# VH-VL binders against q96il0, part 165

Target 1, 167 residues: q96il0
Amino acid sequence: APERGAERRDTAPSGVSRFCPPRKSCHDWIGPPDKYSNLRPVHFYIPENESPLEQKLRKLRQETQEWNQQFWANQNLTFSKEKEEFIHSRLKTKGLGLRTESGQKATLNAEEMADFYKEFLSKNFQKHMYYNRDWYKRNFAITFFMGKVALERIWNKLKQKQKKRSN

## First folded at step 5 (VH-VL)

Design mt23 (framework fv_ebrasodebart)
Fold by ESMFold2-Fast, scan of step 5:
Structure mt23 (fold): chain C 167 residues (1-167), chain A 120 residues (1-120), chain B 108 residues (1-108)
Amino acid sequence: as target 1 above (167 residues)
Amino acid sequence: QIQLVQSGAEVKKPGASVKVSCKASGYTFTSYGISWVRQAPGQGLEWMGWISAYEGWTNYAQKLQGRVTMTTDTSTSTAYMELRSLRSDDTAVYYCARGEFYDSTYFDYWGQGTLVTVSS
Amino acid sequence: QAVLTQPPSVSVSPGQTASITCSGDALGDRYAYWYQQKPGQSPVLVMYYDSERPSGIPERFSASNSGNTATLTISGTQAMDEADYYCQAWDTSSDHVVFGGGTKLTVL
């Protein structure tokens, strides 16, 4: 038995593995697509003199990234599971086996699969609206703090220029 | 107004099970998640787990995995938390709290709490 | 061992500034959240995203998070602020929410 649950659970994936950036990176690094979410993770560079406001922005970006990855990993797993269940249900209705004569998984034609896609999109419309609501809220917050960081940097530059002029 | 109203206090014997309810009102129940947090007498807060009201996704604290089950009934806008194989150290006030749609990291509205006493 | 460490108690006189700290490695890369709990009552969210104040929370409440230490500050502390205060963060090692041990604020 593994000690602390590192394995992903069916209903609520936990313990998402992080990628390693190139050594001595001095800017953000973009990794390969995650196996489950198919999204590219970003490793955020931490400056030597990171301000509290910059730290807040970085945390918000990191938290939003992990939230986004977990949602899409679960969505992709749900899609695959429901697709398989739909195919099995339709094959049973037709009195067909789940495997072809060659031992491959039996599949449905494009017209039959169109019914699944239509049903899946309809079923998940409200779920995606809730996701979009929270996605917009998070991006608004990120944009707000990006603006605050920009103003902080402008203030620091102006303060330095004024100091040089007075000295 | 947003409210979470919990079921009344319970007294249970060791080995029994308890099921606490949390009825939500004032918002679209399925658009938010519900977390459960408990507090033993004179102790701090302990997170127990989270459930999505929309699809029933759950994430349980590792310490409680195997003993806790969280469910929802969307027709009554009610969340439930069932804790099995009760021990004396499960004596606590149990709170439900509202979070984001998926696996929230913070809780903006809380129920009034349900005292569960486990004694022989 | 506690993932998030808070002092068990803090005492101030009315009108003084109260400062409650919360320390843990998780706070270096995750947000701090703060809850107020009065005797016999449910917790109330008083600060979120390290330093944001929810609507309805008095302006005298503020917070910060620097390195691995988050701080809740109550300026001009009033008798009604007497309560237990809990910090909260997401712990990536356990993949779930964790709370600090709580701090009892006494106003005398």
Scores: ipSAE 0.013, ipTM 0.597, lowest interface PAE 8.2, mean pLDDT 82

Design mt24 (framework fv_ebrasodebart)
Fold by ESMFold2-Fast, scan of step 5:
Structure mt24 (fold): chain C 167 residues (1-167), chain A 120 residues (1-120), chain B 108 residues (1-108)
Amino acid sequence: as target 1 above (167 residues)
Amino acid sequence: QIQLVQSGAEVKKPGASVKVSCKASGYSFTSYGISWVRQAPGQGLEWMGWINAYSGWTNYAQKLQGRVTMTTDTSTSTAYMELRSLRSDDTAVYYCARGDLYESHYFDYWGQGTLVTVSS
Amino acid sequence: QAVLTQPPSVSVSPGQTASITCSGDALGDRYAYWYQQKPGQSPVLVMYYDSERPSGIPERFSASNSGNTATLTISGTQAMDEADYYCQAWDTSSDHVVFGGGTKLTVL
């Protein structure tokens, strides 16, 4: 039987995992939370005798993870950058510096920050709705293919039992 | 075609700072990370750090922590590496290299290298 | 703090098989990667994920990783294969990339 080397080379160049999983792992591996998305990356195990259907499921799960990680990394980065810009703008209009005399970052009070949070959430409401819709679509597809893989495995076990019995 | 083109050679005095640029082309810049690797004359490769071109997140080698800063400019698809408080032992060819967006485990394309010479 | 140890030099006759080793604790848990560097040139990725070959790299190149030792093998070695070869792995303890010291391959 051919080694899985060639199929592993075809894996998407852009990954989403922060940690490299143990190379001999026979299971999916979960890493620490990503700094920007705050989501744990999953490295999917590639079985030696992976069927085309199992490969399709694995790639769908990998693609969904990459999509999810990129969405939240971008969302969190946008939040952080817009928050800093808001703080800088407000401090500048008040004639205040970006740092206190103690060297700490200058901050706005809770009332002023509440204005920023309200505007950010309002501005991004529709974006989050579309994200949730696509998230559900992807999870429905994954569940569907998981069912197909389960049926394939049952069928293959039945075929193997018949072959073993005939021998 | 995929290319990483670096800025030209620099000669600096001890204590100065150097900023090397790396202009990427032929691929989606924000879909990959950029690592910086240096090589002193006649010596091996030393990893300096990595930057996520999408988020701007960085991870620096502990030896260089506090002296190195990596940034990107997505409008020009350019990565930058600034090394401060230069010493004679910082004399090296500095490479930028393309890696995975979230995990810089391997480097598939490399810049041509930038020689930085630190001498009095 | 992880260290990857390579022999400083390996010599082989033209047409023979060259073997370059790389040893370190990180290799027992993590993938090995290999780079070729010719004088005055940038490194080139020649092997990744322990044993996979990038598109454009000759079939003469192969690699393995067993226990804590990764091996780069070049069959039918040619003069054009003379170069410095570096192994690389991920150090989980420091969350950083580590390179081996490099091996100079001489074909004579």
Scores: ipSAE 0.000, ipTM 0.484, lowest interface PAE 14.0, mean pLDDT 80

Design mt25 (framework fv_ebrasodebart)
Fold by ESMFold2-Fast, scan of step 5:
Structure mt25 (fold): chain C 167 residues (1-167), chain A 120 residues (1-120), chain B 108 residues (1-108)
Amino acid sequence: as target 1 above (167 residues)
Amino acid sequence: QIQLVQSGAEVKKPGASVKVSCKASGYSFTSYGISWVRQAPGQGLEWMGWINAYSGWTNYAQKLQGRVTMTTDTSTSTAYMELRSLRSDDTAVYYCARSEFFDTSYFDYWGQGTLVTVSS
Amino acid sequence: QAVLTQPPSVSVSPGQTASITCSGDALGDRYAYWYQQKPGQSPVLVMYYDSERPSGIPERFSASNSGNTATLTISGTQAMDEADYYCQAWDTSSDHVVFGGGTKLTVL
């Protein structure tokens, strides 16, 4: 039996990490949360005799996962950058340095950080609306094709059952 | 009507830079991305990169990394593509095309193209 | 970089069915898209998501993607369909778009 290899993590050109499992499975499986997007990747199982409709559904799900992962990786990077800028700005306004006397990063209290969170959420409202629009479009398409795949599988089983009775 | 209108033809010497513009109209500019695709005379299509019109995030073709820069001006709904250190084999028609908000899927509307000629 | 292979040319008579193939490993995992380009004009999207047709594209255009081969089919080919056709997919290995070399369709 071949040994299972270690998990690989690759960073895409856009800054999005990729997760590659070491071994193919007979089922879809869920990996650990991505470092940048904080989303769990799904590794899709590819059947040996995948139908064109099943392939179309799998491709749509994979593209939607990559789109979703890129969105959240970029959102989290933007959040981190703006958070640091906010902290630095507030510390400068108070006449404080960026580091404590012990050399650690200076921080703001929870009440001060609440201001940043409110501003960030408000500022990103339109971007999240566009994201939700595209998510609904993709989810509708996925649901539609899932229904078609399910119907195809039912018809194939019925045909197989009929053939067994005829033989 | 959805439309992408590009700047006019350019003639450059090797080593120069060119900046092509692409003005969008008829849709919400910040709801989509813009991709750039070039085509050398008598040759096929070559993807150069993509930019998100809302965030300014970019993804460039590996072979053009370091030579290409894509930007947008949301106040004028205009995308720009600058290519530096021009070589004779950069002679091509450069197209802008509308793509998905976060990355490329497909290109549903195309600009008319901009011929860039690089000659000594 | 992954490669998408198309025949350089295909010829059909008016009213006949034209078939243009596009093959590459990327097509097993990614959608195929098809573009039509007439001389001196910009490309036009004619098929997307393997087999979907954009509004305004004639019903005689259809497409499929099975295994590593995508096929664009034009039924009852007309003189106006004479053009270069390009397939496109996303290359998972390099995280960028790849185009086929193009097929010149001649209607004689």
Scores: ipSAE 0.007, ipTM 0.570, lowest interface PAE 10.6, mean pLDDT 81

Design mt26 (framework fv_ebrasodebart)
Fold by ESMFold2-Fast, scan of step 5:
Structure mt26 (fold): chain C 167 residues (1-167), chain A 120 residues (1-120), chain B 108 residues (1-108)
Amino acid sequence: as target 1 above (167 residues)
Amino acid sequence: QIQLVQSGAEVKKPGASVKVSCKASGYSFTSYGISWVRQAPGQGLEWMGWINAYSGWTNYAQKLQGRVTMTTDTSTSTAYMELRSLRSDDTAVYYCARGEIYDYTHFDYWGQGTLVTVSS
Amino acid sequence: QAVLTQPPSVSVSPGQTASITCSGDALGDRYAYWYQQKPGQSPVLVMYYDSERPSGIPERFSASNSGNTATLTISGTQAMDEADYYCQAWDTSSDHVVFGGGTKLTVL
């Protein structure tokens, strides 16, 4: 079992859950890969003085993460099941069982698996194009709002400087 | 309980369009696909196409390309199938059926069917 | 090819074994699925992945797939089994589902 303590940036408690960020975190938290999507979730820090524009950006990023997680969870499950179905179908055609005598999962050679990958990519081409289109649209929107937030912060700094100079 | 409830019977004239609805309940709507299968009176089953309830991805039977459109409304967990330029040989009972996203090749739950009659 | 061939009708006496065949090139590479349809009702999945039985389907239903021929077997056939039976496979070449023409099972 590991004996070494974890490095801590501050006084964060030990033994926190793998998915939940430390209590009173002051930064975004990246969790472990999701069981189904294999993507790492991000927990977004919410500042007490969050502007409406900052809130909109955060919500857009959260919604994009949820959309992305669901897409890849479904895609990974589809890939795994279709791969298993393909292998079972080909083994059945050859009159072979699904397991070897040693209990090992029966497999196809690389040439046979190449047929599956080609078919899977071809079948899912349009689905991946729709995903990429929506991914680009979402990232464009996020980048746009990130720019707006940056300008808002610059403007607020300028406003504070003007107030101090007017004394 | 998993249920698919379809809209009521329709009578249409040749050249018209029909839009059949299929309301899903008892499961996560966006985790599955919906296939549409029709059956002419006294005849067998004919697959029309499939839609992924999450992505809106569709796959239509080649013979119906250009005449059929499948859509979903996630807010109401409802799938729709619209068939245009109706002919008398489109008279059939139209079924929606649930297919797993990872295995849309078979259908575990079916709607009750919608009779569409096309007559002059 | 995208064709699945079934006999149009099969007749058995109550308690006898009914056998319904489905033949086509797709079955040599893909799994067979079976549906039961009673008059005025929606189809019901009775067998999947060649030989697997869904929860709720009686044990007297079984199936196999050998070469290009899938077979649905109903042992000790009962009057309630009288229905139309459809086989189904997925056709890789067209990327769509194909159904057999259907078999009317009569229990007399």
Scores: ipSAE 0.000, ipTM 0.455, lowest interface PAE 15.0, mean pLDDT 79

Design mt27 (framework fv_ebrasodebart)
Fold by ESMFold2-Fast, scan of step 5:
Structure mt27 (fold): chain C 167 residues (1-167), chain A 120 residues (1-120), chain B 108 residues (1-108)
Amino acid sequence: as target 1 above (167 residues)
Amino acid sequence: QIQLVQSGAEVKKPGASVKVSCKASGYSFTSYGISWVRQAPGQGLEWMGWINAYSGWTNYAQKLQGRVTMTTDTSTSTAYMELRSLRSDDTAVYYCARDEYLDSGYMDVWGQGTLVTVSS
Amino acid sequence: QAVLTQPPSVSVSPGQTASITCSGDALGDRYAYWYQQKPGQSPVLVMYYDSERPSGIPERFSASNSGNTATLTISGTQAMDEADYYCQAWDTSSDHVVFGGGTKLTVL
């Protein structure tokens, strides 16, 4: 049998990673870290009597997770690819080989890598600003809906108590 | 003003390829993705694929894999969609649309469309 | 792979409420989006994240998503609302965007 994880490597992620949670779970399930984003996905438990408000919250949390996974998978792969291309171009300019005599990857010193980090940060500045904007927006929305769900549950319990008293 | 402007109509023979361009203006091109959607005469919308304008990463509809290639040119803020081995049933209006890859896949700004006719 | 199902047509009189449904398993887990397309024009986003309205879209447009069915509701329907309407969702099984077949709204 081939070694586990010998899946074909794509040049880019195609959608978001998936996982299969345990059957008959009555609680949220946390999966292993995604290969590209290094974030753990969460599978949300769906109650049998899920309200429309609870469903909206769950969908928002699922979409936020997918968005977050996609963003970090994209950033990590882009960083790795551009870093490797930068190192190769600089080594070629110096007339050096891509590998040391010991067979390890040839690397640039910290000062030489400063140009790459500066360029990468500048190039990604607006992208990170939009990420932070949307991250706060999504977390605010999630917190807001969590509050609404909590109030709905309190109100439903209060309604049950009132009905028992009227009987 | 945010705008996507597409290249003009094309007439192609079966077996040929077509490359449609989509020039973006009024926003940061690399901060969004571009989705491509086609519509055959009298038919509905069919999603073809998506490209991340920053990374160049693509996600293609399974039906079109092997025939479609999406690319971007950041220096000109232009996205491209090339469809190969054209058939008569590829006759359609082809749209590009801005897709917030940092959000879940909705298209808020659309190009004007490019009619591609495949016939003799 | 008919992922999202819409009725092919809906007819209403001016001033009446139009209701357009979109059904599919994907809608139980993912948000619905709605587009309006008038003849010879590009689609226009009219609703996003199940029930949110973009700026510039009239308040008479509203939407919901419950169970596996998303609904676009147009109150006080006007002649200018006559168009084809498409729902959209993310299909988890194919990991791709999918559209409904479209609904022709006739105001007569």
Scores: ipSAE 0.000, ipTM 0.497, lowest interface PAE 14.3, mean pLDDT 80

Design mt28 (framework fv_ebrasodebart)
Fold by ESMFold2-Fast, scan of step 5:
Structure mt28 (fold): chain C 167 residues (1-167), chain A 120 residues (1-120), chain B 108 residues (1-108)
Amino acid sequence: as target 1 above (167 residues)
Amino acid sequence: QIQLVQSGAEVKKPGASVKVSCKASGYSFTSYGISWVRQAPGQGLEWMGWINAYSGWTNYAQKLQGRVTMTTDTSTSTAYMELRSLRSDDTAVYYCARAHFYENTYFDLWGQGTLVTVSS
Amino acid sequence: QAVLTQPPSVSVSPGQTASITCSGDALGDRYAYWYQQKPGQSPVLVMYYDSERPSGIPERFSASNSGNTATLTISGTQAMDEADYYCQAWDTSSDHVVFGGGTKLTVL
């Protein structure tokens, strides 16, 4: 797991997954899951003669990916941090140390953790609703532009066929 | 203006540590990563590592693993690079450079450089 | 162990075409990037994604990447182009950035 900040600031792994596109791919390339967002990044192929409409679609897809990656990376980090803070706070309230008598890190029982999950979901309910709304809006826009690109390609093929028929 | 401004030159003895700062302005700091690249006098560029300004995730060059630490302070849009157990061959100009948040394979904005001299 | 090999120096007369090569196994699978560095100055990105030119870089700069060799080409070379040029690629095996050793371009 990646470490950062004062809580777990040490970071030394050679295994950082960075999305680095293969050279001269003629198709979209999909990378391994990002360690923070747990989502697979996509590098979008750029055609030699990309139309303005195709560029607009590609940029929209890229912006949507960046938004989605950033949202989930932040959400996962926030969840992990708040979970640890909740556990430490409850242990302190009970007069318990962060370690058990055996030296193992102390934990809360399932019922106590259920309270954290309910609180976290409740606190983030509005945020997740807005995420889902924006996700659907973005996908609708992408589908709309995909349709426009498809129509443009059909139109261009029709124009080309008409020209070829004029011997 | 869009820029990266680094701290001033430092002179250190072997075995000491140095911490160089890099203050970003004119862009969204957490939308990009910061890479550190050094250059010994009369020599080429050597990549040291990078940090994701949003997540704080770091990746260090194998040669420097265990001696270097990179951090950020988002409240001041500042990146830091600390190099420990300095040797005479660590004498170099140290650069910070901006890399895109999800495309950190190249560096489109560079700081002015910080000369670190390690001498006895 | 990724190594990018550049010639240490290249000399051209003003108005002539300069060609700087960068060779290494990484370039067979990864993009090449190019930086210009003038004495006492920070590096400047001049080419990215093998052949793309950043805004503000003169049109006389072009580049290619084929068969493990990337080439930076400067047509109509001017005195202001005199600098050290570095290539860069990503090394998948080490998950790290690697730079070439640099090429000193002398004009005149």
Scores: ipSAE 0.000, ipTM 0.509, lowest interface PAE 13.0, mean pLDDT 81

